VHH binders against Probable 3',5'-cyclic phosphodiesterase pde-3 (pde-3). Designs and how they scored, part 11

Target 1, 352 residues: Probable 3',5'-cyclic phosphodiesterase pde-3 (pde-3), of Caenorhabditis elegans (q8i0p7r281to632)
Amino acid sequence: RYDTRELDTDPDLAETAVWSFPIFQMSRKHPQTILSRLTYNIFQQAELFRIFKVSPIKFFNFFHALEKGYWEIPYHNRIHAADVLHGCYYLSAHPVRSTFLTPKTPDSVLTPPHPHHQHSSIMSQLSTLELMALFTAAAMHDYDHPGRTNAFLVQVEDKKAILYNDRSVLENHHAAESWKLLNKPENHFIENLDPAEMKRFRYLVLEYILATDLKQHFEIIMTFTERLTEIDVQVETDRLLIGKLLIKMADINSPTKPYGLHRQWTDRICEEFYEQGDDERRRGLPITPYMDRGDAQVAKLQDSFIAHVVSPLATAMNECGLLPILPGLDTSELIINMEHNHRKWKEQIELE
Below, E stands for the ipSAE of ESMFold2; O stands for the ipSAE of OpenDDE; V2 stands for 0.75 times the mean of E and O plus 0.25 times the DockQ between their complexes.

## First folded at step 4 (VHH; framework vhh_rezetamig_d1)

Design s15 (from a1 with D33E)
Fold by ESMFold2-Fast, scan of step 4:
Parts: structure tokens; C-alpha cells; sequence
Structure s15 (fold): chain B 352 residues (1-352), chain A 123 residues (1-123)
């Protein structure tokens, strides 16, 4: 299927170290394999193949089948999954200034040629199992998405809404179906985990995917903010909470990207919303706000989304030092980009 | 194989509206990956981006032309169109339709374009 030598030397994958990773350029070069290629690179960089004795054959069987199961829809496709995975990797791998992160203390060795970093990364505080679960969950988190909202599925009494009793309908579906796919013997790349690791991995993957439900958004932020003075990275539930913040921030990252990337994500989600509005019109249902193609309110949608969803999370993470700050910058580039993009949308509202 | 073909009048009088249509074949305009745009080249000058449209109907225009430009899309015919109002001799150019994408800053780039059609603004 894949020649790993080509993946190991791919210059495009080297750009995973930057927040402005050119995801759409990568997708145009590798439209059928963007997710599996990126996942392979990240697993290699985190040494997950060696640590967990992951079969490359079963790994590619799973991630190829997984990305093929994402639909060819405007927004919730394999490119979005790859983007969220990249966000989780970037946010976990870069050093952050948070004071509650305790640097790991390895056995004493001679002084390295370069000075030690003063700040630690989230990756250094999570176990390798927790990292594998986070990256796997990011790749799985929107598997088999139908291009419709939870509210729509509930309203039309879709089979999935009946199955999950109208609660976290899509998120439960993504978790359940991607896990069934992983359990196929030819896909079971986690087969060398011991029983305790296997149980923990499944728990973590499920918790991370379910955390992407926006109905849980403010509860998770509030829980984090209330615990901020008592957070202990040696406590499993606090590490889980940090992982939930990472996948949530990665899932809604678009406004924190440079304008051109943010605009592309905006055009994609608006078209997917309009396709739902078109479906609602055909069914004789009232059209959901912002989903009427004939009454486009793109700037108002983005203003509301940034002000009420993205900014609360990004600000909470920034204030506690969980967002990377690049050399020469006074604050996180995520905050700089978000404020810039928000201003552009507010200006557009005044013209519309 | 993707092909784009411009059509429309080659002569437009000053103060009137320039109207061009691009017909896309060998691929669908309903693609989330791309924008559909117009570029022109006046005699002796470089390429100037006019604007583009996403198949959703969202439009983006060159600020210097924004008040005169309207781009529309007809996904049922696999076509998109340009209207440029209040034309002057400065609008004389070869006009190209193109399949476009944008970089991280928002700058448009293209991978396919039509053969181009000359539009002369003259009384």
C-alpha cells in the first residue's frame, strides 16, 4: 500500500511543526491518503510504533479504512480529521509556559550541548498511551459524519438519534463505528497492548471523542477553570481534562489560523450548513439559523462562533499558559490570529 | 480532463456592462477544494485577479474592482459568470476564467484556466 521510506522523507510532513500547516495543499497532493500519511508521521515522531509494537500493516489497514469511511462532504471529511489531528500534535508537542506542568525528571546525564528548555510540553506530561489515545481519537472523532447536525438528526428521528436517545448522537456514532472498524483483526494495530492498557486506551478514546460535543463545551471549560489552582498532572483525571481541552481546541481551531486557512474552513462549513438548509426546505421544516443559502449571514455566524465558542476556550487556555508562544511574540499566535479574524468579520457585518 | 471555456461579447461600449460566462467540462463546480475565478491581462501589463466564487455562492473580489464586479454561479449548468459594470478603455484585456485555490494568507492561485477571450472597450 505504502512505501514508508517515502513517508519518512516527505518534506511536506516536516511542516507539522508550524500552526499554519498547509493542510489544503497537502490534501490536493494526497487527496486519498492525507489522514493516514499525517497519522503515520505523528506516530513515528512520538515513537509509538516502537513503544507499543504497532504492526505497520495493521496500522495502515485501519487508518486507510478509517479515512475512506469519511464522506466526501464540504467540511466534516478526512481533511478536517487530519487538521484536528495536527492541532492535537502541535498543541501537545510545543513548549508551553504553564506553571502546573511539572517537568519529568529523567536520570542524571552529562550536560547536553544545548541548554535545557525552561518550559515543558504537554506531551512530556502525558503517558505514551494517553498520547496514542489522543491522536487516535482525533483521527476517529468525526468518522462517518453525514453532513447534518445533531439537532437535525433528532428533529427527523434519524435511526442514529433513536439508537442514542437524542444524546451526543453523532459523537456516540463516531466513537462506536470507528471502534468497530478498529476491532477487525486486520485493522487491530493495538493488539500488543496488555489487558489493562487496552481497557484504558478504549476509555480515553471514548472520553476524547465525546468531549467534542459542543453541548459539553462550557461544562468542560468551567471544570478546568474551577480546578486550575489544584491541577496535578500526576492525577489521571487532570491529565484527561487537559487532553479534552487539546482535542476541543483542535476541533474548533479554524479562527485561530491565518485568515486564508480560516476562510477556507468557513466556506466549507457554510456550504455544508446550506446543504442541511436545502434538505430542511425539501422536508417542509423551518430552516435552521445560518443555514439558508438565500439569506447568507456568514460574518454574523463567525462573529457569534468566535465570541461565544472559540474565544472562551482559547482565552482560558492562554491565561493558564497552555498555548505555545513563539520566540519574539508577546502572546500565542492562536490569539493573534483569532483577534485579527474576529476584527475582519466585525468589519464585514458593518458592510452587510 | 478538466477544461474551462470563456464566452461572451468581444466588444463592449464605454459605460456599459461587460458580461462573460465560463463553461466547465470534465469536472464539477461542486467541489469543496476550489474556487472559480476571473483573471485579466491588459495589453502590456501583468495578470490582474478580478475575483472568485465558492460553489456555495460566497464571493470574493479584488478591492480595486469590488464596486463594479459581480460573479455568479449556476451549478446546474456547470457554469459561472462575470459582470463588470461601467467599463472604460482601461478594462480592455484578455479575460480568463480559472479554477483557483488560496494560500494561508488568502492570496489566490490557480491550476487551470481557459484559453482567454479578448474584450475590447471601444465606442
Amino acid sequence: as target 1 above (352 residues)
Amino acid sequence: QLQLQESGPGLVKPSETLSLTCTVSGGSIRSSEYYWGWIRQPPGKGLEWIGHIYYSGSTYYNPSLENRVTISVDTSKNQFSLKLSSVTAADTAVYYCAREYIDSTGWPEFDYRGQGTLVTVSS
Scores: ipSAE 0.725, ipTM 0.895, lowest interface PAE 1.4, mean pLDDT 91

Design s17 (from a1 with S32N)
Fold by ESMFold2-Fast, scan of step 4:
Structure s17 (fold): chain B 352 residues (1-352), chain A 123 residues (1-123)
Amino acid sequence: as target 1 above (352 residues)
Amino acid sequence: QLQLQESGPGLVKPSETLSLTCTVSGGSIRSNDYYWGWIRQPPGKGLEWIGHIYYSGSTYYNPSLENRVTISVDTSKNQFSLKLSSVTAADTAVYYCAREYIDSTGWPEFDYRGQGTLVTVSS
């Protein structure tokens, strides 16, 4: 039924090791299966099938059903879910220079440090259960997204806004509906977790998805910054906080990518915003800023988004050594790309 | 079967505006995966990319032509159009419309193009 040999030897999936992973090229080759293919590869790389005795049949039943439940809308589709999943994998798997990732053990004092012992990956400090929860949450995080904002859903009194009392409306919907899908017997790939692991997995998945609500953005950054000198990777709540930073950075990663990838994400989100603006006009509502197709302000949107949302998070993570730095670079390629893209948008504003 | 077909005047006077339309059939311009672009080939020279448009209305132009080029899209008619102002004899070329995508650096590539239409700039 599910022949994994093709996936195990797919050279395109091997490129998950690079930040500039060609997600759109992969999507053109595999438009119906990009999310499930990438999730399989990442679970294999992290040994999750072996560790948690995951049924490949139930795994593919779930992730195929999950992928199909993403709408064919410009931005918040299965490609975005796959991209966020890749970001979480890349950021967790690559060695980083952060000093608080090194275990504080007395026995390590007399062991001479080698260069490879001075750098650790976030993946090596999180439990395998926490990693499975992070990757699963990334795949789930925008499930059944309608191509409209939380503010729009609240304004039109959508059924979801009523159900969730106008609070984290979409994020609660994504978490609840994807969890219901997972709980179907044919999809229940986590069936071999013990009761304590099951409870912990559910808690982690929910916390990670809810952390993608941008209303929580600055609170999470502030909590992290205030705890920076006291962070201990042996403490469960500190590992949760690090996982939240990873999924948040992965969710808003676009400006940290090479320009061509960033530009494709920009064109997609702008079209999705314009479709909301068109809907607002049809309803006789004021058009949300940046969503008027007749008054395109793409460069100003990106300038604001980078300056006020992406840069605060990326800079905070970079300053504490949580972003990978490749050989030959003075800083993270995420920062280099972000500064390059921000400069291009600012130049475009000057010409407009 | 996706087909692209150029249409417009084959003769334009110097200093006037060159105007071409591309009609797309067998597929929708309202595609998240592709851009819709114009490429030209002057006699005895290689292909030159002019620009492309995303169906949202976002446009991207060759910097060497940017001040003279306007590309527009009409999703209801499944068409997109090129206007090139202040033409000279150097703008004489076969003009192609194309379905394009971009790589990670932003460089355009195409998988389908029209038959091409010769536009001569002459008095």
Scores: ipSAE 0.714, ipTM 0.895, lowest interface PAE 1.5, mean pLDDT 91

Design s7 (from a1 with S58R)
Fold by ESMFold2-Fast, scan of step 4:
Structure s7 (fold): chain B 352 residues (1-352), chain A 123 residues (1-123)
Amino acid sequence: as target 1 above (352 residues)
Amino acid sequence: QLQLQESGPGLVKPSETLSLTCTVSGGSIRSSDYYWGWIRQPPGKGLEWIGHIYYSGRTYYNPSLENRVTISVDTSKNQFSLKLSSVTAADTAVYYCAREYIDSTGWPEFDYRGQGTLVTVSS
């Protein structure tokens, strides 16, 4: 179905090196294939096809089926999946200043010139299997999302809430259904992994997807901050923790983008919330805060989200040097954009 | 094929409200990818962006017109409308409806627009 030569020469995919990647422009050009195209490019750049002997046919069968399984809903669609994938790639591929990303040597007198001038990427410290799992998990993480919250599904006793006993309902659903899709013989692009790699890949994919549950948000941040002085990239559990931070930051990246991109994501999530509020009204249920179309509180929603969810994660990652800092900047552009966007929302609250 | 068509009175008296409707065919206004906007061109001048609406009802207006302009959307009729209050001769222009998107800074751009409708403000 896909022509790989077209994908290998696509000039638009070169922009993946930039945080302000024009995801919506790319989506307008390739509305049916944005996720599979981006995943292919990233796998090629990371040499995952060669390293794991990935069949291009089975790869495209899977990612094409995966993106078709995302609903045509305002926010939790294939564009969001592609955006989270891009975020994971950007954050892993760019050099960062964290001192713990460089493995400790027994004899520091043999190290290259002054560590202060050394930069390493998270990608250089994760195994290729961990990278493949992270990118695959990012693409899968919201598969078959119904445009409703976990709380709504629990309240209406949706079949998924019953199946998963009201715990991480959507995240378990995304992981289980995307994995069933991967297991179809025609989709099984990981077939050449050995048994140990296969078991580890599944474990990593599940851990990454489940980490996107916002109920785990502060526990993951606290675990990370408690380990800051002891983090060792040679330790598998510390690499897993770093990978969880990457997918979490990528999942909630919107406020860290330039205002125009952040505004588009805001318009999308608010409409999806309003559609839930409309559903609640039809059912005779109380309308969830921020989901009443007749009482829009967009600026207050974003102020709360940035202050209580995005900023704690972004600040923790920035303080330990895990966010890229571009030449000529004093801090990460993610922090600069987040503070700019937060000020705009606070100003709008004062005018309301 | 996506088509946009403006409709409304071609003559409006000073101090009254200018009212236009845009009918969209060949595509749904319930699209998360786009905004639905109004642009005008006064005689002998360039294009001026008026504002746009997301199908959720969220509106964005040109600051110079913000206190006079209201844009609304009716997704069931696949239409959106412009109301511009307290008009003067300076509001005389060809008015276009458009399908819009925004760049990374928030600046509006468009890929489709209607043929335009001339609105004259005169007694």
Scores: ipSAE 0.743, ipTM 0.901, lowest interface PAE 1.4, mean pLDDT 91

Design t11 (from a1 with S104K)
Fold by ESMFold2-Fast, scan of step 4:
Structure t11 (fold): chain B 352 residues (1-352), chain A 123 residues (1-123)
Amino acid sequence: as target 1 above (352 residues)
Amino acid sequence: QLQLQESGPGLVKPSETLSLTCTVSGGSIRSSDYYWGWIRQPPGKGLEWIGHIYYSGSTYYNPSLENRVTISVDTSKNQFSLKLSSVTAADTAVYYCAREYIDKTGWPEFDYRGQGTLVTVSS
């Protein structure tokens, strides 16, 4: 059993309010419990223990078992899960400038909009059940990741690729295995949800985890941008879409962090990719682009990733006012950091 | 306990290449949490960071030295090495190997360091 008093007084959790949260420093101090510690803090801040009558014992049983099920691989480990969870919390908790966060009601002229809605957080517009589902999904989203891509698993006919018919193989695996873990009686921290809440929670968790499949990336962005003029935070499907943007942005957040944090994530993913390339070479398979340890193209990989994956999402979210803007800044620090990091990688390509 | 130990020639002639190896014991160099670096202290001066390597082979060098410095890693031997080319008397220093991490700006910090080895550049 965990001592909640120790967690309540943990000074390392005070920095969760800043985007540059020192995740790696916290991980070095608490290498075995970083995910469960951070999840506890976030659940406590959102009052989820009280609202859903969550047993602390079953909560810690589940999240301890969950983080132990993450492999000790360079990138897709419990630190990444904790980082994505922090990203979801930060992006939902901070006030944003988006005009559509003001709820649309019939005859709005008869009920004037609350003045503070223009500076509201996404958290204030989502239900507590949706928030619990988002944070739980973030913690679960890469559970039991083997340090290999979906394409590799399909190519080698891994048991998981056969089971899921080559479709969203890892994401289905993460969702299914983490849900089986949650369903164990000793882990079932959601036991006090009513049947309707339970069904909704499972649906939301699954939708959020599946949204992390990069094959869905542009479809989700396009769906959101097409709805911008019609989006209504009182509509469940629009809130689901916003939650999908949050977990997606949190999952690929690295280029939007200060350079030192971004560089650490870059070194980790490159080593994990090289381990796949090493495995492909041992199997006599062609080495996947950017995964050849003997032909390192780190700057080109990052330039491509930022230009084609991260920037489209971050820019779409920024343009609709969904990214926090700190006092004294003209735009989101996420955009400032992303542009700075992208420029550094482009400079390295020119020197190659 | 983690220990780092420098080894290599204590005397190098001007224009030649300074070559040092660091042997890591009590821990694995295959750690995603750390970088493996070189720091030097010239006589009467402060510490100067030379560079570090991630166990993947990714290297990061002090810009003032980057055209002369090469750091490599051998994970099978739990070792990493420094080569500094075209040495001059200004390269005379105590050389330390270190286990490093970086802050949010990318600046290196260290938690373990070797005992240091004096390298003199002289004819």
Scores: ipSAE 0.719, ipTM 0.897, lowest interface PAE 1.5, mean pLDDT 91

Design t15 (from a1 with T105S; at its last look DockQ between E and O 0.92; V2 from the best seeds 0.00; counts 0 for: pae E 2.8 > 2)
Fold by ESMFold2, look of step 6:
Structure t15 (fold): chain B 352 residues (1-352), chain A 123 residues (1-123)
Amino acid sequence: as target 1 above (352 residues)
Amino acid sequence: QLQLQESGPGLVKPSETLSLTCTVSGGSIRSSDYYWGWIRQPPGKGLEWIGHIYYSGSTYYNPSLENRVTISVDTSKNQFSLKLSSVTAADTAVYYCAREYIDSSGWPEFDYRGQGTLVTVSS
């Protein structure tokens, strides 16, 4: 069966602490097991096997079945799931300079965060159950994704759109199908949670997966920014909100990676979009913007995505000190990379 | 087994366009994991990366050549092509097509390469 000794000694997995983790190189080495290998490593580093008495056999049964259920499509595949999981780990594991990672006091509410006063990690403030839910949700979050948008599924009256009444169609599908997979006895690695832990774990996993619906993107950001002066990590709902920010940032992380990684993700999402556009053409539907392979608009798509989607979230997290700032840097490398990549796309637009 | 084969004219006149096609067999050019690239070796010199293409049509070129290079893909024929415009004698080289990936430093590398075809630029 599964040989944990090989995984415990894999030097490639020892590098999960860097933002530029070579996810594609790792995937080329382990094309069928990238997700289960990475999940095992992260569960080990967070000590989740020991704390929750997780059966390694049921763990691997589940995560292997989960990664096999991701489709062989360019972007929304098991590599993306592993990448989002890595992002959740990285963002939670490193010290951050936020003031709300300390108990709130009357004097503290008037003092904005100062980067060098606080050096706790988000991981140290979340419960271990919340961490297990976050990492599990990251692995699950796009399970059985068909490479089509919610709007497309609604337009063509797909059975999933009918079932979920056009609301968060994919995200509900991912959550429901991955949960059914988890509940199979041979996959049920959470069997040793007590009833209260089980109920809480399910609630958290559902909340994290549903938070990845980009229709909720700005509402989640606004909720966070409106609560910023009142955020208290000792409050469960505030920790949930922080966890939602982590999985959202991880889900859309590509523009915050070094350009070599970013361009590979860009090529993949564009091809998946073009596959939808081809399907729309075949069906006699209007081609969705940016999805026509005969009229590529890659730089404009990326400029818009960075400016209107990624930057609002990344900037909000950075301004309140929730992004790691590694020694020797004045700001998060996520911001540095995002600004570099954004400039490259804007320059490309000017050349067109 | 994956194989790549270059084809095209071996002689090109100065100021004209060099045109080559690579036929991929034993595997599909529609691969999310790889890029399809062109590399050349002038006589007595090292390898020079020209550029590559993702099967969606996204291209990336060596900055020193980018104003003269066009790489294209035809997934229905499992082929990709190189056009290099305004050639001079300096463009005389053995041209290889390759299956490429991006290494950890962000640079293109290859794991499969064609046998190569000599293209001579002369009047």
Scores: ipSAE 0.510, ipTM 0.828, lowest interface PAE 2.8, mean pLDDT 90
Fold by ESMFold2-Fast, scan of step 4:
Structure t15 (fold): chain B 352 residues (1-352), chain A 123 residues (1-123)
Amino acid sequence: as target 1 above (352 residues)
Amino acid sequence: QLQLQESGPGLVKPSETLSLTCTVSGGSIRSSDYYWGWIRQPPGKGLEWIGHIYYSGSTYYNPSLENRVTISVDTSKNQFSLKLSSVTAADTAVYYCAREYIDSSGWPEFDYRGQGTLVTVSS
């Protein structure tokens, strides 16, 4: 049996309660086990081992095998998976002010919350099965990523692009391969779920991973915005939609972090993009925008990414009260950090 | 086993460009976890961070030196270099190359450093 005392007493894991969690410092201390260590801590905090009778041996077999299957590439590695998992945990565990997190009862008037319980967390409104699926999906979501984009895989007619007919190629691959890994008897930590829980868990994991496809980004935001006045957390499809927002926000969280963390993620993704551009050049293909190592446009890439991808999601979530607001602040620290980082990149463009 | 070694002229004339190279052995510069940087210590003063480079080619400089400093990387040789233009007597210092990382605010720290090389600015 596994001795978990080291993990239960690790002071570094106590910082999971802050958005600025020092993921890279922890990765330097635990380069081979950052994902499994963090997943264990989160499962313990959510009591998932007790509730679903999860075998610690099978749990560690799976998450060790999972993080080993992430490549040693600049960005889409086990550290990114651990970071997305932390983001999902942070965003679900902290109290938010959204009024639709209060369950609606037909023909009933809900008593306003006691002043000491005025705000509710997303975690309190999702089932424990939905939480386990969200955290598991976050850990799986980029499994076996090759350091190339969907568009590149389609362009070169990669085996995965043929298999998935050019549609959500990487996301289907991540879901399928990580699920095959989970199904191995030695890894099957979900073995004590009943048949209905098992079907629901698989459905949720798949939906969450596929939601990370950026081609679905604006459709998911629009669906959420159009349903905002009708959202009911007692409805399973509305809880699924909220979970999709959480994993999407966690997946693209970098600009919402303090500058030093954001800069490290920026340097990593730019190098991974340059490696694709180098590959495109060797193949005689046009180099994808922002992937030419000889024509670095880092500030323009980040300006575009924040303005067109991150801000639409973060703003939509903030306006409906789904982002945590710390005591003494008028808005979410995610928005404060995003605006600071965006301004910094715009200033850099002006100086170039 | 990781070792960093500075090399370059120990004497540079005023107004010329100071040029140093750092050779890395026992580890690869092609590491996503680290930056490769330059730090100096003028006589009787503390350490001053000059700048660092990510192996992608992305550079970050001390604002006080930004208009004079260029750092470059050659991943095929496992080396990175410093050029500091328009030197004066104030640039006389022991120069160190270092393996660096940054905290959540962006402040640089290091875990390995070369032995240092004295560069004197004098005619």
Scores: ipSAE 0.777, ipTM 0.912, lowest interface PAE 1.1, mean pLDDT 91
Fold by OpenDDE, look of step 6:
Structure t15 (fold): chain B 352 residues (1-352), chain A 123 residues (1-123)
Amino acid sequence: as target 1 above (352 residues)
Amino acid sequence: QLQLQESGPGLVKPSETLSLTCTVSGGSIRSSDYYWGWIRQPPGKGLEWIGHIYYSGSTYYNPSLENRVTISVDTSKNQFSLKLSSVTAADTAVYYCAREYIDSSGWPEFDYRGQGTLVTVSS
């Protein structure tokens, strides 16, 4: 079903190193396999197949089954999962200027920072197991998403909400169901991990998926900010925290993309919100703000989202040097795009 | 196979509003992957993008026409429409409706379009 030679020569997959990755173009070409194809490429680039002796058969079985489990809904579909995966890869693979990622060589304490400080990547600081967990979690993080918010599920007393006691309902669901899928013998691509690695892998995957709950957004940022001066990449908990930031940033990355991509994601998420609003209306519930199709407030929604959710995280990461900066630029592409996109929405609000 | 068909008057008086409807068959407008757009080609000129709409109702217009253009969608009828106000002779063109997508460069492209309909602005 999969031709690895074809995958290795796919021109779209060659673009994984750019932030403006043509995710929708790839989706149009491969509407049913975008996630598994991208995951394969990323695993290959990180040498995860070799390092963990991953069966290609089981790998493709799992990730294809996974992507099939994503619903055909406007936003929380396999394209989004692939985009988040790409985001995690991009943010981890590119060199960053973070001071806590520079190996403290004993001799570096006395020598003035030589201008040629070799920027290291986050990927180079994470273990291969951590990387595999991050990428896997990214692919899994919205598995079987119904296109409704946690708040909605709680409000209507959905079975999932009851099962998970109204706490991180979706994230728990995604994690639990995707893991069940992974545990099927034909999908168990982690079969060659030792028991300790397996336990650690599961732990990391769960932590990363649960970190995508927006309810934890500010807490995670705060924790990171408070520990900023003490962050040590040699410490496992700090690496976990960094991984959480990566998947979170990737999950909400739309405003940090070029306008063309951002616009498409905006249209998709708004439609999904409107569908929830329609459902709320049908049920006689109050319509959630910004989810009324009859009162579209897209610019205000995006303004609020960028100002209060995306910008705080992006700024925190940027200030500590965790965002990649392309050669010749003084500012991260993510920040440039975010500011540009935000400005456009503000201008739109003024016109309304 | 997806088919798009333009309909509307072929003659419009100056200062009036040009109104066209595109009927989509062989596929649903309720697609998250595509936009539904209008393009025109004036006589002896190149193709000009007018604007497009997402099935949720989000619209994007050519800045040169933004103040005069309104695109709407009726998902129940599998149709979308164009209104161009205050027309002049410069608006005489063959008008096409199209299924559009945004390419990697951020520009609208289309993979399907109608046969086109000539709209002449004349007194």
Scores: ipSAE 0.862, ipTM 0.938, lowest interface PAE 0.6, mean pLDDT 95
ESMFold2 (binder alone), look of step 6: mean pLDDT 84; pTM 0.852

